# Miniprotein binders against q6w4x9r395to579, part 55

Target 1, 185 residues: q6w4x9r395to579
Amino acid sequence: GHCSLEGGSFVTTFDARPYRFHGTCTYILLQSPQLPEDGALMAVYDKSGVSHSETSLVAVVYLSRQDKIVISQDEVVTNNGEAKWLPYKTRNITVFRQTSTHLQMATSFGLELVVQLRPIFQAYVTVGPQFRGQTRGLCGNFNGDTTDDFTTSMGIAEGTASLFVDSWRAGNCPAALERETDPCS
Key: E = the ipSAE of ESMFold2; O = the ipSAE of OpenDDE; V2 = 0.75 times the mean of E and O plus 0.25 times the DockQ between their complexes.

## First folded at step 6 (miniprotein)

Design S30 (at its last look DockQ between E and O 0.01; V2 from the best seeds 0.00; counts 0 for: pae E 9.6 > 1.5, placed apart)
Fold by OpenDDE base, look of step 6:
Structure S30 (fold): chain B 185 residues (1-185), chain A 91 residues (1-91)
Amino acid sequence: as target 1 above (185 residues)
Amino acid sequence: GSEELFERAKELIDRAIEAARRGDFEEAKRLLDEAFKLIEEAARRGLDEELIEALREAAKLVREGIEAGNPRLIELAKYLLEIVYWEVERR
């Protein structure tokens, strides 16, 4: 399964359903029992301009009971708040520079993350087949059905992206906006 | 048929996006030019107008993105194509 966060506010789920939102919060991209130690992958969005529609991905966070790995748009990688030099390795996670513009987080448990740093901060999430039907979050449920990807954290299928996205907020933030045609956001 | 032209146009736009991402704007422009030709031919052959407009819009955004040096426009085009793919699949 491949999930992408592109263009600042565009998401394509594991089931290949595309949608757009504008928000300035941390959102759960991926939760799964297949992630060890209650692991979760999250995306941090912030304002990229003066308009509410000008939002962009600014960091990706992997959070577990043992680690809080943050990959930020300024190429800073931290774990539990401490800056780490690359390549950095924990027990089952390795973060390294893939190319001049790409960082990769590789894991031993079937999760891969590629982060494009320039010209747009973007993220690409790949999960193994063992994750099929067992994922939750903005990346969807990876069950081959695009029609039910907008399932909220409470297990309710929503018809719009905004309510879906809002349900996966990791903090108290403003409500997400679903539709904006401005490509600068 | 028009369906084949549709698929080919999508592929060309995708390739143009990838070329643009690599900084190969000349190749991207070439691919887009060809895509536009196929789109118009598909339209003449009776392809659904909504699909035609979607492809045309995507191609235009890639072109504008290249010309303006705005990678976000290119990404938006990619997004639109994904929507098109999704819409076709669920029909």
Scores: ipSAE 0.009, ipTM 0.209, lowest interface PAE 8.8, mean pLDDT 88
Fold by ESMFold2, look of step 6:
Structure S30 (fold): chain B 185 residues (1-185), chain A 91 residues (1-91)
Amino acid sequence: as target 1 above (185 residues)
Amino acid sequence: GSEELFERAKELIDRAIEAARRGDFEEAKRLLDEAFKLIEEAARRGLDEELIEALREAAKLVREGIEAGNPRLIELAKYLLEIVYWEVERR
């Protein structure tokens, strides 16, 4: 399965459902029992201009009981707050510079993250087939059906991206403005 | 309780970040010194070890950012604190 975070605050779920939102928060992209140590993948969005509709991805975070790996738009990679030279390796995770413009986080548990640093900070999430039907978050539930990809953190399928996105906030931040999160028709 | 010490330490680090952004490095360092004192008091009172380490790491990133003139480290500390706060609330 493939999930993408692209410029203009566009997201495409594991089930290929595109949507757009404009918020400034940390959001849960992916939670799954297939990730070890209660792992989760998160995305950080911040303002990139003067209007609420000008938001962009500024960091991607992998969080578990053992690791807090942050890959930021300024190309700094940290684990638990300490900057790391690449390649960086734990027993199950390797982060390395794949090209002059891309970083990759490869894992032994079926998660792969590719981060485009330039010209625009973007992220691409790939999960193996063992994740099918076992994901939650902004990347959807990976069940092959786009109609229920807007399932909230309480397990309720919503018809609008705004309720869905707000339910996956991870932090003290204002709810996204509904008109700014209205998905493309 | 210990959650109040966590909130106060986080508030001091947030204020240090703001002071550093406006160039008031003496105030930022003073606030960080106060934050480190609260973090160690929270550790003595048995606040969760993961939360204590997260607070220490965030405060360290801000200090390093001030000393190196690197605002990216300061912004990173802000994002890490928000993630830790969410983890506390879900528990």
Scores: ipSAE 0.011, ipTM 0.360, lowest interface PAE 9.6, mean pLDDT 78
ESMFold2 (binder alone), look of step 6: mean pLDDT 80; pTM 0.783

Design S31 (at its last look DockQ between E and O 0.04; V2 from the best seeds 0.00; counts 0 for: pae O 13.1 > 1.5, pTM O .689 < .8, other shape alone 7.919 > 2.5, placed apart)
Fold by ESMFold2, look of step 6:
Structure S31 (fold): chain B 185 residues (1-185), chain A 91 residues (1-91)
Amino acid sequence: as target 1 above (185 residues)
Amino acid sequence: GSEELFERAKELIDRAIEAARRGDFEEAKRLLDEAFKLIEEAARRGLDEELIEALREAAKLVREGIEAGNPELIRLAKYLLLIVYWEVERR
């Protein structure tokens, strides 16, 4: 199964359903019982222009009880809170520079992440067949049917990308600064 | 309560990060000193030990980043705060 985050704001699910959204939050891309230690893959989006309609991917994060890996254009981090030189290896995860512009996170549990750092930050998620029908999040449910890929965190199939994406927000999303949005009042 | 101390310490560390990125290292150090005091107060009031250690580590990374002239440590501290938030939300 393949899920992609391209152009900073476009997503294609494991079932090949494309959509676009605009947001400045962290979102759950993938949760599955196939990920060890309560693992989850997350995407961080931030403003890339003047308006809220101009957002792009800035980081991808893998979190479990054992591993805390952040991949951004500038660095990879671990549980120790320290920037790491590549290649970086744990028991089940290896992060390495695939090319001058791409990083790869390979795992022993059927998840692969390839991140394009330049010219545009993009991410490509691949999962093995054992994940079929057992995924949740922005990458969809991987059941071969695009009609229910917009299933929310509450299990409700939505007809619009915005409602679906909003349900998968993770973490505290900062409010716009009062000074930036209305400097005259 | 202890949650208010946690949020204030997090806010102080975020502000220290921004001050350090501006090159205002005196302000960044002042904010970090205040954050450490709040973290220790939260620890005395029995805030979750895991959260306390994560806040200490984040604040220490900012200080080390300033002292070593290494902005990557300062960015790492910001990601550590985000991880703390997500761990709390998952509980």
Scores: ipSAE 0.013, ipTM 0.344, lowest interface PAE 7.5, mean pLDDT 77
Fold by OpenDDE base, look of step 6:
Structure S31 (fold): chain B 185 residues (1-185), chain A 91 residues (1-91)
Amino acid sequence: as target 1 above (185 residues)
Amino acid sequence: GSEELFERAKELIDRAIEAARRGDFEEAKRLLDEAFKLIEEAARRGLDEELIEALREAAKLVREGIEAGNPELIRLAKYLLLIVYWEVERR
């Protein structure tokens, strides 16, 4: 399954459903029993301009009982608040520079993250087949059905992205705004 | 000594963070500029460890800004980070 966060406010779920939102919060991208130590992948969005519609991804966070790995748009990588030089390796996670513009977080448990640093901060999440039907968050539920990707944290299928996205906030933030996406974009 | 320069810089950074938290971004910028000067001095003296530590502190600032959801704090932190990176690369 491949989930992408692109263009500052666009998301494509594991089931290939595209949508757009504008929010300035930390959101859960991926939760799954397949992630060890209560792991979760999160995305941090912030304002990139004066308009409410000017939002962008500014960091990606992997949080578990053992680690809090943050990859920021400024190419800063931290774990539990401490800056780390690349390549950085934990027990089951490695963060390294893939290219001049891309960082990669590789894991031993079937999660891969590629972060594009320039010109736009973007993220690409890949999960193994063992994750099918066992994911939740902004990246969807990876069950091959796009119609139920907007399932909230409470297990309710929503018809709009805004309510769906808001349900996956990791903090107290303003409500997200929804915009329709061009399926060809 | 060399370690003293870093400690002073760190103190200024901490004060800058507090200023930013209070919304006094002008003061924060001023303090960061002063910290920069100390870092430059450390660089001139070949204090590599101190520069590395300064980078860590800058990174921490970025993190704090992100966690706080404060765009201005993030911008200030980025400014500091860029300064430190520049100093490291220039050596």
Scores: ipSAE 0.000, ipTM 0.219, lowest interface PAE 13.1, mean pLDDT 82
ESMFold2 (binder alone), look of step 6: mean pLDDT 80; pTM 0.776

Design S32 (at its last look DockQ between E and O 0.47; V2 from the best seeds 0.00; counts 0 for: pae O 11.0 > 1.5)
Fold by OpenDDE base, look of step 6:
Structure S32 (fold): chain B 185 residues (1-185), chain A 91 residues (1-91)
Amino acid sequence: as target 1 above (185 residues)
Amino acid sequence: GSEELFERAKELIDRAIEAARRGDFEEAKRLLDEAFKLIEEAARRGLDEKLIEELREAAKLVREGIEAGNPRLIEFAKYLLAIVYWEVERR
């Protein structure tokens, strides 16, 4: 399964459902029992301009009982608040520079993350087949059905992205704004 | 309870960040001072030490960012704050 966060406000789920939202909060991208130590992948969005529609991804966070890995748009990688030099390796996670513009977080448990730093801060999440039907968050449920990707944290399927996205907030932030996805964007 | 104090402190820190973003550093400092008081009170009431420490650290980073004129540090603190919030909710 491949989930992408592109263009500042566009998301494509594991089931390949595209949608757009504008928010300035931290959101759960991926939660799954397949992630060890209660792991979760989160995305941090912030304002990129003066209007409410000018939002962008500014950081990706992997959080578990043991690690708090943050990859920011400034190319700063931290774990548990401490800056780390690349390549950085934990027990089951490695963060390294893939290219001049891309960082990669590789894991031993079937999660891969690629972060594009320039020209736009973007993220690409890949999970193994063992994650099928066992994911939740903004990346969807990876069950091959796009119609139920907007399942909230409470297990309710929504018809629009706004309530769906808001349900996955990790913080007290303003409500997200939904806009139609233009496939040409 | 202590958890309520924690949440209030978090809100104050968030507001402090916003104030700083607007250039209102005096308000930011005031909010942070109040946040620190709540954090300490929460600690005295038996809130989880790890959570207290994490929140305290985040608040300190915000303060340092304001004092040093370092917006990056403030933004980083915001990320940490979000993480702490998530940890509280999942418990």
Scores: ipSAE 0.000, ipTM 0.203, lowest interface PAE 11.0, mean pLDDT 86
Fold by ESMFold2, look of step 6:
Structure S32 (fold): chain B 185 residues (1-185), chain A 91 residues (1-91)
Amino acid sequence: as target 1 above (185 residues)
Amino acid sequence: GSEELFERAKELIDRAIEAARRGDFEEAKRLLDEAFKLIEEAARRGLDEKLIEELREAAKLVREGIEAGNPRLIEFAKYLLAIVYWEVERR
């Protein structure tokens, strides 16, 4: 399965459902029992200086009881906030420079993350078939059915992206609805 | 209950982050001191040791970030809070 975070705030789920939202927060991108030690992948969005987008991706975070990895445009930061030179390796995870513009986080548990650092920060999540039907978060539930990809953190399928995205906020931040103003007016 | 202590401590750390970002370091330190008191109270009430340690680590990173003038430590603490927030809500 493939999930992408592109442009300012465009997301395409594991079931290929595209949506856009406008928010300044950290969101749960992917959680699954297939991730060891209660692992979760998170996406951090902030305001952008680009005139066509209210918010854009600024970091991707993998957190579990064992591993704490933040990938941003400038650096990779791990436990206790220490910046790391690449390649960075644990027993289950390797982060390395794939190209001059792309980083890759490869894992032994079927998660792959590719981050484009330039010209704009984008992220691409790939999960193995063992994740089918066992994911939650902004990347959807990976069950082959786009009609319930907007399942909230309380297990309720919503019809709109904004309610779905708001339910996956991790932090003290405003609701995404406050970010849906039209910049073209 | 004990879940309320985690929620309160997390809120105090989050507020300390915001105070530090606007340069109000006296308020940030006051909020962190209160957060540490709640974290230690939660530990005495027998909350999950892993969650307590993660919350303690987040608070320490904010304090260190303020003292060292290193905003990246404060940002990392925010990410740790996201896990704590999620784990508390799952209870």
Scores: ipSAE 0.133, ipTM 0.511, lowest interface PAE 5.6, mean pLDDT 78
ESMFold2 (binder alone), look of step 6: mean pLDDT 79; pTM 0.770

Design S33 (at its last look DockQ between E and O 0.51; V2 from the best seeds 0.00; counts 0 for: pae E 11.5 > 1.5)
Fold by ESMFold2, look of step 6:
Structure S33 (fold): chain B 185 residues (1-185), chain A 91 residues (1-91)
Amino acid sequence: as target 1 above (185 residues)
Amino acid sequence: GSEELFERAKELIDRAIEAARRGDFEEAKRLLDEAFKLIEEAARRGLDEDLIYALREAARLVREGIEAGNPELIEIAKYLLTIVYWEVERR
């Protein structure tokens, strides 16, 4: 299965259903019992440079009980909060520079991630056939049926991307942290 | 101080998740009650507001998963708790 995160906050699911959203949060992109140690792949979105309503991918995070790998636009690799030299290897994961503009994370458990760092930050997720019907998150459920790819974290199939995406928010998403003042009283 | 309360609250939520996975819902609810108390005390002691919100959400999802009989909510809580740990490590 193939899931893509492309410029303009466009996503194409494992079942080839495309959608777009505008959010400034960390989202669960992929979780599955096929990922070891409670692993999950997450996507971080933030404001893009020209419009307040436009957002773009700024990082992809693989997180499990054993591994913490952050691939960001401005950072190479972070494990336990520190930068790592590439190639970076664990027992199950190798991260390396594929080209001057692309990084690759290869795993022994059927997950592969390719990240384009330039000219725009984009990500491409590939999972093996063992993941079929066993995925959840922004990349969909990988069951061969596009009509239920917008299944929320509560198991509700939605017709709109926004409700689906909001249900997969992860980490700290404090919309109320925006600082605005009104000097009039 | 508040960091100790954070670690204790996180541990209690982790244990509640495992108890819920076993079907031991009474133990899970007891652990969540304790966790909520520690979360609120940590908030009074000035633990980072963002971490407090994340802990509350993880605990809430476990409770709702138990009450609704929905194991998917419990699995989401596991990932949120992992992210809470990750956010602490980032800082």
Scores: ipSAE 0.000, ipTM 0.193, lowest interface PAE 11.5, mean pLDDT 75
Fold by OpenDDE base, look of step 6:
Structure S33 (fold): chain B 185 residues (1-185), chain A 91 residues (1-91)
Amino acid sequence: as target 1 above (185 residues)
Amino acid sequence: GSEELFERAKELIDRAIEAARRGDFEEAKRLLDEAFKLIEEAARRGLDEDLIYALREAARLVREGIEAGNPELIEIAKYLLTIVYWEVERR
């Protein structure tokens, strides 16, 4: 399964459903029992301009009981608040430079993350087949059905992205704005 | 203080989750009831609103999961607690 965060405000779920939102919060991208130590992948969005529609991804966070790995738009990688030099390796996670513009987080448990640093900060999440039907968050439920991707944290399938996205906030943040996806983006 | 109440509430929710996972729903409910009391008291004592929100939501999800027979809600709650843990650690 492949989930992408592109263009600052566009998301494509594991089931290939595209949508757009504008928010300035931290959102859960991926939760799954397949992630060890209560792991979760999250995305941090912030304002990139003066209007409410000018929002962008500014960091990706992998959070577990053991680690808090943050990859930020300024190319700083931290774990548990401490800056780390690349390549950086923990017990089951490795963060390294893939290219001049891309960082990669590889894991031993079937999660891969590629972060494009320039020209736009973007993220690409890949999960193994063992994750099918066992994911939740902004990346969807990876069950091959796009119609139920907007399932909230309460297990309710929504028809629009706004309530769906808001349900996956990692904190008490303002409500997100929904926008149509531009297929040319 | 509010921080002590927070820690106790968090522990109770953790224990409630474990109890629920074992199928001991009565114990889980008891623990959650106590947790809610502590959360509200912590709120009254000025604990950070984001922490209160997260704890309350976690506890609510566990309770709802038990009542609805939906273990997924309980599993979501554990992730919220993970977030809470790190929010405290970074402060």
Scores: ipSAE 0.024, ipTM 0.275, lowest interface PAE 5.8, mean pLDDT 88
ESMFold2 (binder alone), look of step 6: mean pLDDT 82; pTM 0.796

Design S34 (at its last look DockQ between E and O 0.06; V2 from the best seeds 0.00; counts 0 for: pae E 7.9 > 1.5, placed apart)
Fold by ESMFold2, look of step 6:
Structure S34 (fold): chain B 185 residues (1-185), chain A 91 residues (1-91)
Amino acid sequence: as target 1 above (185 residues)
Amino acid sequence: GSEELFERAKELIDRAIEAARRGDFEEAKRLLDEAFKLIEEAARRGLDEELIEALREAAKLVREGIEAGNPELIEWARYLLVIVYWEVERR
């Protein structure tokens, strides 16, 4: 299954449902019982222009009870920020430079993350077939049905991307709004 | 400097989170009390207001999770701390 986070804040779910949102928060991309030690994959979005309608991905974070891995445009920070060199390896995770423009996090538990650093910061999440029907978050539920991919953190299937995305916020941030700054002020 | 206070407060909150996850709420509350003291000292030294608010929120989430018996709030505090740490190191 493939989930992508591409420029302009576009997302395509594991079931190939595309959507776009404008928010400046950390969001849960993927939770699953298939991820060890309560693992979760998270995405950080920030302002990329004058208004909040211009947002972009700035980092991807993998967290579990054992691992704290942040991949941003310029660095990988792990275990209190001590690891700054690639490749970074644990028993079940390896982070390495795939090409001059791409980093990869490979795992033994069926999760793969590829991050494009340039020209635009983008992320591509791949999960093995054992994840089918067992995922939650911005990447959807991977059940082969695009009509319920917008299932919120409370288990409610929504018809709009904004309600769905806002339910997966992780942190102190306002709900995504079309505009926060009045351009005519 | 203020960076040292930030790191110590974050460490105390992280330790409080781990204590709360294993059910040692007395230890978690003690660690949070010390973390709040360091957060307010860092605020007096002029640490960035956005970072101060993030530390306060993380510590508050752990305390609320303990008092409400809601482990989900404790997990959100854990994620918030990792992101806050990353924001400081990235800047």
Scores: ipSAE 0.015, ipTM 0.179, lowest interface PAE 7.9, mean pLDDT 77
Fold by OpenDDE base, look of step 6:
Structure S34 (fold): chain B 185 residues (1-185), chain A 91 residues (1-91)
Amino acid sequence: as target 1 above (185 residues)
Amino acid sequence: GSEELFERAKELIDRAIEAARRGDFEEAKRLLDEAFKLIEEAARRGLDEELIEALREAAKLVREGIEAGNPELIEWARYLLVIVYWEVERR
């Protein structure tokens, strides 16, 4: 399964459903029992301009009982608040520079993350087949059905991206805005 | 002390989640019942209200998930427990 966060406000789920939202919060991208130690992948969005529609991804966070790994747009990688030199390796996670513009987080448990630093901060999430039907968050449920990707944190199917996205907020933030558009535009 | 009760309650909720994931709902319910007792005792002993509420909410979600046959609620509870864990670590 491949999930992408592109263009500042575009998301393509594991089931290949594209949608757009504008929010300035931290959202759960991926939660799954397949992630060890209650792990979850999160995305941090912030304002990139004056308009409410000017939002962008500014950081990706992997949170578990053992680690809080933050990859920021400033090319700073931290774990538990401490800056780490690359390549950085934990028990089952490795963060390293893939290219001059890309960082990669590799894991031993079937999760891969590629972060494009420039020109736009973007993220690409890949999960193994063992995650099929066992994911939740902004990346969807990876069950091959796009129609139920907008399932909220409480297991309710929503018709709009905004309500769906809002349900996956990791904190208290303003409501997200929805706009249907081609993520390639 | 209250901290010990908190940790035990958290562990019971974790175990309840795992039991529920295995389909052992009876075991999960038993674990949750015990967890609720410990949570209330911790509250009586002056444990931080935010921590108490977080655990209570997590336990309730697991119970509701089991009763409603909604695994999503259980997974949300799991998330809450992670948050609780980090909140404790930050204190």
Scores: ipSAE 0.387, ipTM 0.715, lowest interface PAE 1.3, mean pLDDT 91
ESMFold2 (binder alone), look of step 6: mean pLDDT 79; pTM 0.758

Design S35 (at its last look DockQ between E and O 0.53; V2 from the best seeds 0.00; counts 0 for: pae O 4.0 > 1.5)
Fold by ESMFold2, look of step 6:
Structure S35 (fold): chain B 185 residues (1-185), chain A 91 residues (1-91)
Amino acid sequence: as target 1 above (185 residues)
Amino acid sequence: GSEELFERAKELIDRAIEAARRGDFEEAKRLLDEAFKLIEEAARRGLDEELIEALRYAAKLVREGIEAGNPKLIRLAKYILMIVYWEVERR
């Protein structure tokens, strides 16, 4: 299964359902019982003056009880808060520079993450067939049916991306973007 | 209680990060000073050592980022704080 996070805040789910959203928060991309130690993959979005949209991906984070790995737009890789030089390896996870523009996180549990650092920060998530029907989050449920890919954290299938994405917020979000008051106010 | 001190310290560090990102370094330093006091009080009350060390590190990174003029350290502090929020939710 393949899920992508591309410029303009576009997402394509494991079931190939495309959508777009705008936000400056951290979101759960993928949770699954196939990820060890309560693992989850997260995406961090922020305002970007370089992006065609108002928001863009700035980091992808893998969290479990054992590993807290951040891959950021600034090419900083950490585990449990400690900055690491590449290649970086644990028993189950290897992070390395795939090319001059791409980093890869490979795992023994069927998750692969490829991060494009430039020209635009983008991420590509691949999961093995054991994940079929057992995923949750912004990447969808991987059941072969796009009609219920917008299933919220409460288990409700929504027809709109915004309600779906909102339900997967995690962590502290930055303050609302400052802008000039609407002329009608 | 110790949980209140911990939550307040997280909030102060988060606010310090945002102040530093907008260039308000005096406000960021003030918030960090208060955050360090609360972190050490929470540590004395026996709060989880891993979470305490993560908060200390995040606060230190913001301070170092301000002093060195290095915004990468401030952004790293934000990611560490996100990890702390997630760990608290799991517990």
Scores: ipSAE 0.262, ipTM 0.641, lowest interface PAE 3.5, mean pLDDT 81
Fold by OpenDDE base, look of step 6:
Structure S35 (fold): chain B 185 residues (1-185), chain A 91 residues (1-91)
Amino acid sequence: as target 1 above (185 residues)
Amino acid sequence: GSEELFERAKELIDRAIEAARRGDFEEAKRLLDEAFKLIEEAARRGLDEELIEALRYAAKLVREGIEAGNPKLIRLAKYILMIVYWEVERR
């Protein structure tokens, strides 16, 4: 399964459903029992301009009971608040420079993350087949059905992205704004 | 209680970040000073040490960012705050 965060405000789920939103919060991208130690992948969005529509991905966070790895748009990698030099390795996670513009987080448990730093901060999430039907968050449920990807944190299928996205926010943040997907953007 | 102090401190730090982003460093410093007071009071009242350290770290980053003219540190502080809030909710 492949999930992408592109163009500052576009998301494509594991089931290949595209949608767009504008928000300035941290959102859960991926939760799954397949992630060890209550692991979760999150995306941090913030203002990139003055208007409400000027929002963008600014960081990706992997959080577990043992690690809190942050990859920011400033090319800073931290774990548990401490800056780390690359390549950085924990017990089951390795963060390293893939290319001049890409960082990669590799894991031993079937999660891969590629972060494009320039020209636009973007993220690409890949999960193994063992995750099929066992994922939740903005990346969807990875069950091959696009019609139920907008399942909220409470298990309710929504018809619009805004309510879906808001259900996965981490913290008290403003409500997300839904926008139509522009294939030309 | 200590939980209320935590929330207030977080809000102050967040406001300090926004002030700093606008270039209002005097307001940011004022807010941070108040935040530090609340953090220490929360600590005295028995707030979880991990939460205290997180708030202290975030506030410190903002201050350092202002002093050094480094917006990256200020942005990092924002990320820390957002993550910490979720950690509290999941406990």
Scores: ipSAE 0.033, ipTM 0.459, lowest interface PAE 4.0, mean pLDDT 89
ESMFold2 (binder alone), look of step 6: mean pLDDT 82; pTM 0.798

